# Designs tried in a protein design chat: VHH binders against q9y6x5. Part 167

Target 1, 379 residues: q9y6x5
Amino acid sequence: LPPKLLLVSFDGFRADYLKNYEFPHLQNFIKEGVLVEHVKNVFITKTFPNHYSIVTGLYEESHGIVANSMYDAVTKKHFSDSNDKDPFWWNEAVPIWVTNQLQENRSSAAAMWPGTDVPIHDTISSYFMNYNSSVSFEERLNNITMWLNNSNPPVTFATLYWEEPDASGHKYGPEDKENMSRVLKKIDDLIGDLVQRLKMLGLWENLNVIITSDHGMTQCSQDRLINLDSCIDHSYYTLIDLSPVAAILPKINRTEVYNKLKNCSPHMNVYLKEDIPNRFYYQHNDRIQPIILVADEGWTIVLNESSQKLGDHGYDNSLPSMHPFLAAHGPAFHKGYKHSTINIVDIYPMMCHILGLKPHPNNGTFGHTKCLLVDQWCI

## First folded at step 7 (VHH)

Design ya49 (framework vhh_8dlx_2)
Fold by ESMFold2-Fast, scan of step 7:
Structure ya49 (fold): chain B 379 residues (1-379), chain A 118 residues (1-118)
Amino acid sequence: as target 1 above (379 residues)
Amino acid sequence: EVQLVESGGGVVQPGRSLRLSCAASGFTVSSNYMGWVRQAPGKGLEWIGDIYSGGSTFYNPSLKSLVTISRDDSTNTLYLQMNSLRAEDTAIYYCATGYDLYSGFDPWGKGTLVTVSS
């Protein structure tokens, strides 16, 4: 039988939560599997960009989902609805579920993973759920496990997305130990339910399961606001994305807009597109705007208003607070192995290896993940 | 051992057409997915398109009307047909196959340079 893989994402699960809270079910999963303590995600450290990087192995400038809100200067299209199903935004890369269906005539299944309800290169996940935040984790899990057991051609790649702990991280902030403890305990219980259901359905012993996330979370404050309106009038620019990375499209001369912004706040870096640091790999795409503002960790860019967010993400990807973790269990993985760090783009070529798929050109390095796998030498 | 040799580049005037070739050895192109990527001066890698073993083709939407990927199974050769060339198409062009799973993205050949200049 062909290898099977279930990829699970808990949105906004900061890596150090594992050290500050108790996760009995996740720790039992890790004991018989592997843990990568930190995953260095791509810039910007936002949901849609990083979820697409996981399944394509590409930096945002290469896969084209460069933010949760985007403007394409060539076509003049706007992406601001997180439920926008225009394939135009997703077609600059080929995600693993498309490759899985086309290389081996196998099926893919998806419960809410970003992009899976969109036909990409005229190919949509064989089984999928249209995004709806009101659908329970249990219903998503029931659909995934039904499709894994009852499909022809067989489902060999499945994805499962859950909005927590990101929603609560924004609402309470990661330093609210009481509320975060409650939320994270509930997530650990969901992981326990996942493992139990896979065991009861006879899937557990032969299924590879990856549990990961797209980014972390950092504490914000009303004392750490950058008021953009104090530096520049709205008539000079169109705002494409706001915080913590602002995407600025000038209505006047680019240099004039830059000069009005460059000294606006000591807690914000202002970049002309060509001056964006090379280490971000965030420059070579028409959807990246002529001027980018990058707030320092914990600072929020606002338009003459307060922020309701006590936690946020999107910051510099070198920050440990922005890093998720990766845990995995299954026949492809060692048992009881701990690894320090990988890049989020490395997940894609590892998954292709497990599934026996030929990866598309990508920015990942298989060597970074080989120590996790039983069929590889770790040197 | 897999080997890919790109050819057909050169200096061309804007508005002209050009066909690039990728000669493969050590594997069969019709049994593998194959693709084209390019790198313009001072820019990152840009995906152009792929052809799968069954013949299905997928293109970067910004390039779809301007390029066609095909293969000749008898000569084990992949082609990239480019029409209405513009200065922005100046780049080194690489052909690619499924790559070695252990090396990540690593072009097998040196590529072929296309310069669009009037």
Scores: ipSAE 0.000, ipTM 0.348, lowest interface PAE 14.2, mean pLDDT 88

Design ya5 (framework vhh_8dlx_2)
Fold by ESMFold2-Fast, scan of step 7:
Structure ya5 (fold): chain B 379 residues (1-379), chain A 118 residues (1-118)
Amino acid sequence: as target 1 above (379 residues)
Amino acid sequence: EVQLVESGGGVVQPGRSLRLSCAASGFTVSSNYMGWVRQAPGKGLEWIGDIYSGGKTFYNPSLKSLVTISRDDSTNTLYLQMNSLRAEDTAIYYCATGYDEYSGFDPWGKGTLVTVSS
């Protein structure tokens, strides 16, 4: 009876991969659905921040997951992406699965989406898997499709997260056509498996499916390193996050640390927190450190060492290389419609509309996604 | 259709308490999600907390010990009680149902201004 939505993320799927590689299964999905060619993500263009922005519709300064490694100056707590399940980090926003369960006594299901194995505001997804990268896409898909058949109360919102092509993007870099072709072909096959499974179970025609990602990937090089140790001794500061956005907590005078860093490299911008560009929406949170360093695209910040990463992300969100795409299929969506660009924060109010939920206050604009939806006036 | 009118703001001394009201018309508060958000000068939106139809409340952890959201179903009114006000609490406060068919966030109305100063 109620509408259902499955939200799928392939981590690090750069939008222009769609133009440079063959995706027969994804193209069939798009032919009978919609494609948004570029999704402008939030700054910083990292996994945890952008995944939480998708499900809250908020900028990082508002939802509180401001990096994959964080320090909260008020409470003196430290966060890392490994095994940190303290609800404190996630409680500055209400993600859609919590809203889904609380507004109409509906169930939510989750396979590995960041935050779904954490009780947020004392609420956890009705069905979930504890994060474990070794669990196959097949097992995640099997669990999600089984849970979508639960009718007491019905699972109306489900999430599915997959770590590729991000892991391979880091290892090989996006310019490695041979290796990236292999990885992206496997992803396309997984999309084919997803569609086939939903059809076999009789779910395909009545389920809304969104396939998206959190960010893109850019090529890095050993020739593009910024050695922080050449500019400042490590005794002057605590490093909260390193590259390509460094989060600096001064041990001494903030002005002294800033003066050591401000002319360190022509390929890095150095900001006092209050000077961070307004367009980033990355300033108004205690977890954003007093000094932020932002490397230029393709440059890596290091501590007197080489970097093994051939690809990275986290860079300026205005860069097309940082943008993912969004594809969707289902009764809520037009067929064969292409749209140029939306903001990643726009996904949340669109999903709330599809599910009939009242969205929490958010930074998205529902009008930006109207042309994708059959029940809305476009133009 | 839906109208929300915030009131109760003003200039208050640090350490004092203040209760804001949100009078609703065109819908029933007991049947709907209701929330409070604020925007301080030069800052982004900050979610304060919300209340669901069953009375369950959720708060921004940075504010949880300092605020209480309540509802009077007989007067169709939402309240935000704020205690131990600090200069950093200076902001325009908005109430919301959390549903907007046309935008994700746009000002829900004029809100009510709270200024914490001596």
Scores: ipSAE 0.000, ipTM 0.369, lowest interface PAE 13.4, mean pLDDT 88

Design ya50 (framework vhh_8dlx_2)
Fold by ESMFold2-Fast, scan of step 7:
Structure ya50 (fold): chain B 379 residues (1-379), chain A 118 residues (1-118)
Amino acid sequence: as target 1 above (379 residues)
Amino acid sequence: EVQLVESGGGVVQPGRSLRLSCAASGFTVSSNYMGWVRQAPGKGLEWIGDIYSGGSTFYNPSLKSLVTISRDDSTNTLYLQMNSLRAEDTAIYYCATGYDEWSGFDPWGKGTLVTVSS
């Protein structure tokens, strides 16, 4: 029987939530599987960039999804909505479901993972759902399990995406223990439902399951705002992305725009594209704008307005608040093993190994994840 | 033992064409997926394109009009044809099988340097 893998993402699940809240179902999953306590994501620490990095093993400058809102200076195209289905934006890399379908007689299935409802290199996931946030977790799970059991060629790679706890993290902030406790308990119950459904359908013993996330969440405040309008007039630039990483396209001299911004706030770093720190791996793509503003943790960039967000992400990827975790269970994984840290780009070559796929060249290192796997030496 | 050897790099004038070769040993090119990747000075890795076992090719859209990937199954060799070379095409070019060895074997070759200058 060919190996099977289900990759599940709970958007915005900060790693330290595991230490501050009770997760009986997730803890049972981890007890008989593996836990990576921190996953160092890619910069910027946003949903679309990091979800595409998980399935390509590439930094954002290499896979081309550099933000949730983008502008390509060469083609003059804009990507501003989560439902943008133009393959142009996704074609700078080959995600794992495309590789899965093209290397062997295999199918892929997807419930809402970013990019899976887009034909990438003329290949769309064999089974998929068009993105719709109103579709319940239960409906997504029902479709995925149906496709895992009733497909020819067999579904060997499946993805399941859920918008929480990110939506509630933005609304309440991660320090709201009462509301976050309620939200995280519901997520733990959904994990319990997932495990129960897989057991009921006879899938559990032979299916590899990864539960992970794209980023964390940090507390914001109306007392921590950076008003961009106090520094520069709108006539001088086009705003491509705002907060907490602002992407600035100058309409006038770039140096003049930079000089107006660089001393605007002590809580914001201003970079010319060529001066963006190398450690971010966020420089070498036409979709990265000539000037990038990076707010300090917990600060929100605004345009002469208040912010409704009590939590946000997108900040420096060295910040522990931005880190998710990874838990996994299945025949490929050790039982009861805990690992401290991996890079989010390391997930892709590990998944390729589990599925017997030849990975595209990528920024991940297989050696970082091999201690999680039963068929590998631990160095 | 899988081995990849890139060749065909060198100094080329702008506007000219160049064909890079990747000779494979220890596996059959026609039975495997193969790709090309480049790294320009001061830049990250840029995926160029690949060819699957069935012969289907996929390219980075920003490079599609500039490059063509092909293979010669009789010589077990992968090719990258580049046309209308520009200064920004200066890079080290690598071929790869898309396979990682647990022992730390590099799935890519050692690379071949292409310098585009007048």
Scores: ipSAE 0.000, ipTM 0.400, lowest interface PAE 12.5, mean pLDDT 88

Design ya51 (framework vhh_8dlx_2)
Fold by ESMFold2-Fast, scan of step 7:
Structure ya51 (fold): chain B 379 residues (1-379), chain A 118 residues (1-118)
Amino acid sequence: as target 1 above (379 residues)
Amino acid sequence: EVQLVESGGGVVQPGRSLRLSCAASGFTVSSNYMGWVRQAPGKGLEWIGDIYSGGSTFYNPSLKSLVTISRDDSTNTLYLQMNSLRAEDTAIYYCATGYDEFSGFDPWGKGTLVTVSS
C-alpha cells in the first residue's frame, strides 16, 4: 500500500491563536500526533508565496511567486488576479504534486491550493477544483475524500485550502476577541468534521494528515498609515504591489525615486534591490522590483486614502505575529510530540520522505523535521 | 525621449568572446537601472543580468561565469562581455532601462543579432 498524505491549510492561522483560544478538536488531533509551535515562513509573508514555498521547499526568489501581485521585468507580464492561469508564473519550481505524478505512477488531488489549477511543467493535479472562494469547506472535503478513496492510479497526495481565518483577520483584526473567537470556533468544528469524515470512510488510520498555515496576522489601525502620495508623485513610478511591502518600478531615474522615498516615513524601510537584507532571501528574481518598501509591523502603506483593513500580513518574517503552526497525525508521525520551531521550507523535504519521493533541490533541511517522524533517529 | 541602440552583434565562432554595446540617449546610464536580456529563435526572453546606478551587478546564475556587464559613464554606454560562446547563445540581445510602462513608450532597444556558428 503506497503511503498517503493530506495537506490542509487554514489561511492566516497565527500560531498564538492556539494559546489564546480553545480548540477541542485540534487538541485531540495534536494529542495523538505532533505539534510544531512556530513555523518560520518566508519573506514576504503573503498567501501565494508561502503556499508555494510549502509545496516546493524554496524561498520566493527561487520559486518565482514573490508576491500576490507581480510584474516580470524581462517579459513585461503582470500577475495581479487569483484567476491568472498563465503557467509562466509557476514554472520556476516543481511543486510536490507534479513530482508525485511524474516520479511515481500515482495521482494527486487538490481542493483550491494555490497553483493546483494551473499546468506546471505541462502537468496539472490529476484531480482539482478551479479556484472559487464561494465553494464550501464541506464540498472541498467531499471531493478530496472521494478522490482519496476512489482513484486509479491511487491518489497519494491531496491538498485542501480554506480562506479562513485570514478573511476575518483582515476584516476584524486579530485583537477583536469576540469576532475572532466565533471564527476560530468554526474552524475547530471544521477540523472535527474532517477527522470524523476520514474515520467514517476508513481513511483515518492509514492517512498522514498535516494541518498548517501560510502566515499569521497583525493588528492595523487608521492611526498607522504611510501615505506615499505625500512623498512622491505617481508619475515617477509604477506601483506593482502596495502594502505592507510596496514594489516600486521606477519609470526613468531609480536614484531620484529612491531619494524621494528613503525619508518618507520613520515606520517604513526603503531598499534598493541590491540592499535588501540577505536574511530575507528576497533578491535574485526578475519579479522583485528595483525598489522595495517594507512597513513596520501594524503599519499600512496607502495612496492618499484610508484603509479598511483592521488586520494584515506580509511583514518581516522574523515577527512572531507572522508565524503559523504545523500539526500532524498519521502512521508517519509520533504521538504526543511537541517541537518548537521549523522553517516553512522544511515541510517539502519532510513530505517527500513520507511519500517516498526524491525531492528536487530545495532550501529545506530534512534534519529539522526528523524528530516528528517514527522512522527517523531524533538528534 | 529615451533611446537605446544595441550594436556589436554578428557571426562568431564557438569558443570566442564578443562584446555588445548599448548607446543611450535621453537619460544617463550611470543614474539608472539597466539590464541585458536575450531571445533565442523559438524561445522566450532570458534575463542575462543587471547593473544598478551604484555599479552593483546581478547575473542569471546559469550565465554568471560567462558574462560581465559594465558601463562607460563618459560615453553613456552599457556593455555586455560574453566569453566561451556556444551555439545555444545564438539570439537577439536587447538592453533595457527602468522597465518603463508609459503608454506608447518602448524602453527597450531594437536588439542586435548574435549568431554562433562554425
Scores: ipSAE 0.000, ipTM 0.100, lowest interface PAE 22.2, mean pLDDT 87

Design ya52 (framework vhh_8dlx_2)
Fold by ESMFold2-Fast, scan of step 7:
Structure ya52 (fold): chain B 379 residues (1-379), chain A 118 residues (1-118)
Amino acid sequence: as target 1 above (379 residues)
Amino acid sequence: EVQLVESGGGVVQPGRSLRLSCAASGFTVSSNYMGWVRQAPGKGLEWIGDIYSGGSTFYNPSLKSLVTISRDDSTNTLYLQMNSLRAEDTAIYYCATGYDELSGFDPWGKGTLVTVSS
């Protein structure tokens, strides 16, 4: 029987929520499994880019999902939000469900993970749900567990995505203890439901389960706004993405646009594409615009009529507020082991190892995760 | 010890064909997944294609009509055949296995430079 893996993402689950709130169900999961306290995500710290990095092991400049809103200068195509199913955007990498289906006679299953409802390299997840935010966690879980138990060839890789606590983090901000406490308790209850259902169906003992997230959340404020309209007129550029990383496509000379922006705010860095810091690994892709603006943590780039979120993400990936965690349980994982930090690109080669797949070339390092695994030597 | 050595690059004229080689030592190409990736000046890594242990090939759709991956199991060598070369094919080409489960080593070769110019 081939090994099986279920990868679960709770969008926007900041790592330090684990220190500031009680998670009885998650703590029981961790007690008999492993915890990585911080996962250093890729820049920019946004949903689509980081979810695709988890399943490809690549930096955004290499897998091509460089933002939640994108423009490709070579083909003149625009990425039109979460409903854009054009394979063009996703074809610069091979995600793990495609590899899983191609190397062995195996199936993949997906409940809402970004990219799984798109035919990538002419291959779509064997079982999937078209993205719809209105579908309950229970319905997603019901489909995933049905496919894990009732598939030929067998489902060996399954994904489950949930929009919380990201949606509430944006609405209330992560410092709203009363509202966030209620939201995070509900998430812990969902983790309890997940474990209970897997046990009832006889899946729990032989299934590897990873619970992780794509990014964290930081508190924003009406007192921390950068009004782009105060810096430059709209006639000089096309805005591809706004906040907290603005992607600027100049309509005039690039140097003139840069000069109008470079000293606009002390709380924003302005980069020509070739000057973007090497540590971001955010330069070598046609979908990265000629000028990038990077706001300081907690600052929001706005236009005169923009609404402001109370919480946001997308900031520098070295910020602890942007980091998620990773917890895992199953036959591949040690019990009761805690690790400090891994890179989000390290998850992909670890998952390939668990599934017995040969990974595509990637930016992860298997050595960073080997201490989590029972079949590896750990010092 | 596992080693990958790419060769066959150089300066070539537009419209011509070129075959790159990747000689493997310390492991068997027919038992392992192998891939080709490239990096053009000022661009990120672009995946070209893979060959799986069973011999099946998988290509980047943008390049599928222009490239062919093959191997010679008797010489333990992987090949990338490129046809109708364009200036935009100028890049360093790398042979890779991802992770080498036999040695715990992640072999990427040093690459071979292809320059397409008149």
Scores: ipSAE 0.000, ipTM 0.313, lowest interface PAE 15.1, mean pLDDT 88

Design ya53 (framework vhh_8dlx_2)
Fold by ESMFold2-Fast, scan of step 7:
Structure ya53 (fold): chain B 379 residues (1-379), chain A 118 residues (1-118)
Amino acid sequence: as target 1 above (379 residues)
Amino acid sequence: EVQLVESGGGVVQPGRSLRLSCAASGFTVSSNYMGWVRQAPGKGLEWIGDIYSGGSTFYNPSLKSLVTISRDDSTNTLYLQMNSLRAEDTAIYYCATGYDEYEGFDPWGKGTLVTVSS
C-alpha cells in the first residue's frame, strides 16, 4: 500500500498554549507520536504566507505569497483580497499536492487549505472544497476521510484547515484565559473526534497524521497604537499593507519618504527594501515594496483610528509568541519522541520523504527532521 | 477507568419504536466522539451512526431514516432512537468510544439485546 499523509492545521495555535492549558486528546496523540515544541515560521508571520511555506518548503520571497495584501510592481496587479483566485499569485512555487499528483499515479484531497481551490501550474487537488468558513470541522473531516477510503487513483496526500484558535485569538487576545481555555478545549475535542473517526474507519494504523499551525498570537491593546497619519501625509505614498508590517510604495523620492518615517515611532522599525534584515529572507521578490515598516510585538499600525483587535500576528519570526508547534503520529514517526525546534520550511522535505516524492528545490533541511522518523538515523 | 452501560433493549413487535440508553462513567460524553454499533447473531459488527464532541451526527446511509442519535450532557448519557423496527434489527446494541487497533470496535459493556419478533 502506498504511504498516506494527512496534514492538519489549526490556524494561530501558539506553541506555549500547550504548556498553559490542558489538552488530554492532543497529549494522547503525542504520547504515541512525536512533538516539536516550537516551529520557527517564516516572516511575515501571517496565515497565507506561512500555509504556503509549509506545503512548498520556501521562504515568502521565493514562493511569492508575501502578505495577505500584495502589489506586483512588474505586472501592476493588485491582490485585493486574500481569496483572489488568479493563479498568477500562486505560480511562483509548486505545492506538495501538485507534485503528489504529477510524479506518481496518486490523488490529493483538500479541505480548505489556502491555495487548494486554485489551479496552480494547471493542476488542482483531485478532490477539494471551495473555501467557505461556515463549513464545520466535522464536515471537512468526513469529506477527507471519504476521499482517503474511496479514491482511485488512491488519495495519498490530504489537507485539513480550521480557522480556530486564530479568530478567537484576535477577538479576545491570548491573555484572556477564560475565553481561550473554552476555545482550546473545543479544539482538543476536535482532535479527539479526528483520532476516533480515523480509528473507526480503519485508517488510523496506516495513516501518517501531522497536526501543526502557521503562527502564534500576541496580546494587543488600544494603548499600543502607531498612528501612521501622524508620521507622513497620504500624498507621499500608496499603502499596500498596513499592520503589523506596513508595505509602503512611495509616490515621490524614496529617500524623502524614508526620512519622514524612520524616526516617527520608537515602536516600529523602518527598512528600505535592501536593508531588510537577511534573517527574515524577505527581500528578493517584486511583491515586496520599497519601504517596509515592522511594528514591535503587541503594537498595531493604524490610520488615525482605534483598533478593536486584542490579539494579532505578523510580527518578527524570532518571537516565541509567533511560533506554532508540530505533533505527528503514524508509521513514519517514532513514538514518545520530543524535539525542541525546526523551521517551518523543513516540513515540506520531510513530507516528500514520507510520501516517496522528489521535492522541488526548497529552503528546508531534511536533516532537521531526521530524529522524528523511524527510517532515519538520528546523528 | 471508562465504563459504558447500555440499557433499554427487550422484545418488541415489528413496526414499533425503541430508545436505547448508554450511561457513561469515568468519561464525559460531550467532550468525546461516540457511536452506536450492533451485532446480529452469527454476524459481524454493523456501524449505526456516530456523534462528534460538538453534537453533529452521522449515520449509516442504510439506517439514516430509521435512527436518531442524541445525548443528554447533564446526565452524561447517549441515546439511540429506533423507529419502524424490523426482524432484521434483532441484534445486541453497543455504544462505543474506544476502538481496537485493527478490529475497529472495543465494546465497553455487555450491550443491550433487542429482539424484534411477533
Scores: ipSAE 0.007, ipTM 0.481, lowest interface PAE 10.2, mean pLDDT 89

Design ya54 (framework vhh_8dlx_2)
Fold by ESMFold2-Fast, scan of step 7:
Structure ya54 (fold): chain B 379 residues (1-379), chain A 118 residues (1-118)
Amino acid sequence: as target 1 above (379 residues)
Amino acid sequence: EVQLVESGGGVVQPGRSLRLSCAASGFTVSSNYMGWVRQAPGKGLEWIGDIYSGGSTFYNPSLKSLVTISRDDSTNTLYLQMNSLRAEDTAIYYCATGYDEYYGFDPWGKGTLVTVSS
């Protein structure tokens, strides 16, 4: 019987929520599995980029999903969360569900995940749901478990994506303990439902389950706004992405736009593309615009307006507030093991190992996750 | 009055190396963004890599281990070194400028044809 893996993402689940709130169901999952306390995600710390890094093991500059809003100057194409179905955007990498289907006689299933409803290298998940935020967690769970039990070739890789606690993190901010406590308790209950359903269907004992997230969340404020219109006239540039990382496409010479922006705010760093810090691994892609603005943690870039967001993400990936966690349970994983930190790009080669797949060249290091696995020894 | 003239192409055996040149006139290579792009028969333009005025280089990740971009400021010439050539590297190779002013690479020379054949 081939090994099976279910990859679950709770969008925007900040790592330190685990220390500040009670998660009885998640705690029971971890007690009989493994916990990685911090996952260092890729820059920029946004949903589409980091979800694609999880399943490709690549930095954003390498897999090509460099933001939630993108423009390609060569082809004149635009990408957004409402216009994300063109394979052009996804074809710079090979996600694990494609590898799973092409290397082995196996199927992949997706109860949603960025990219799973797009044909990538002419390959789409064997079973999938078109993205729709209105579909309940229960319906997603029912579909994914049905596909895990009733498929030929067998489903060996499956995904399940849920929008919370990201939506509530934006609405209330991570410092609103009362509202976040309610939201996080509901998520813990969904984890309990997941485990219970897998047990009832006889899947729990033989299925590897990873629960993770793409990024964290930081508190924002109306007192921490950077008004871009006070820095530069709109006629000088086209705005490709706004906050907290602004992607600027100049309408005049790039140097003139840079000089107008360079010292505009003490709470924003302004980079020419070639000057973006090497540690971000955010330079070598045509979709990265000629000028990038990076707001300091908790600061919001606006166009002469207020922001309704009380929480946000996208900031420097060295910030602990931007980090998610990873928990896992199943025959491949140790029981009761806690690990401090891995890189989000390390998840892909670990998943390939569990499934017996040869990974495509990637930025992850298998050695970083060896301690989690029963068939491996720590270095 | 900007001119870019590519040279160094030709027929080459698989696994061999080739160095392409781009002679610039009407502007100074060391003061401008320069890059290499290629177009295989029936395909669109593929970005290879670029070099910024300060000398920093960037490469298409799929080609990074196989190519090196350099320049000779004294002769105002840009170079593309290619190693381990394969049949799929058969293309017309262009040097280009314009990331700073054109927001992408536009071929300004006529290109040089590289044919990799066994």
Scores: ipSAE 0.000, ipTM 0.106, lowest interface PAE 22.9, mean pLDDT 87

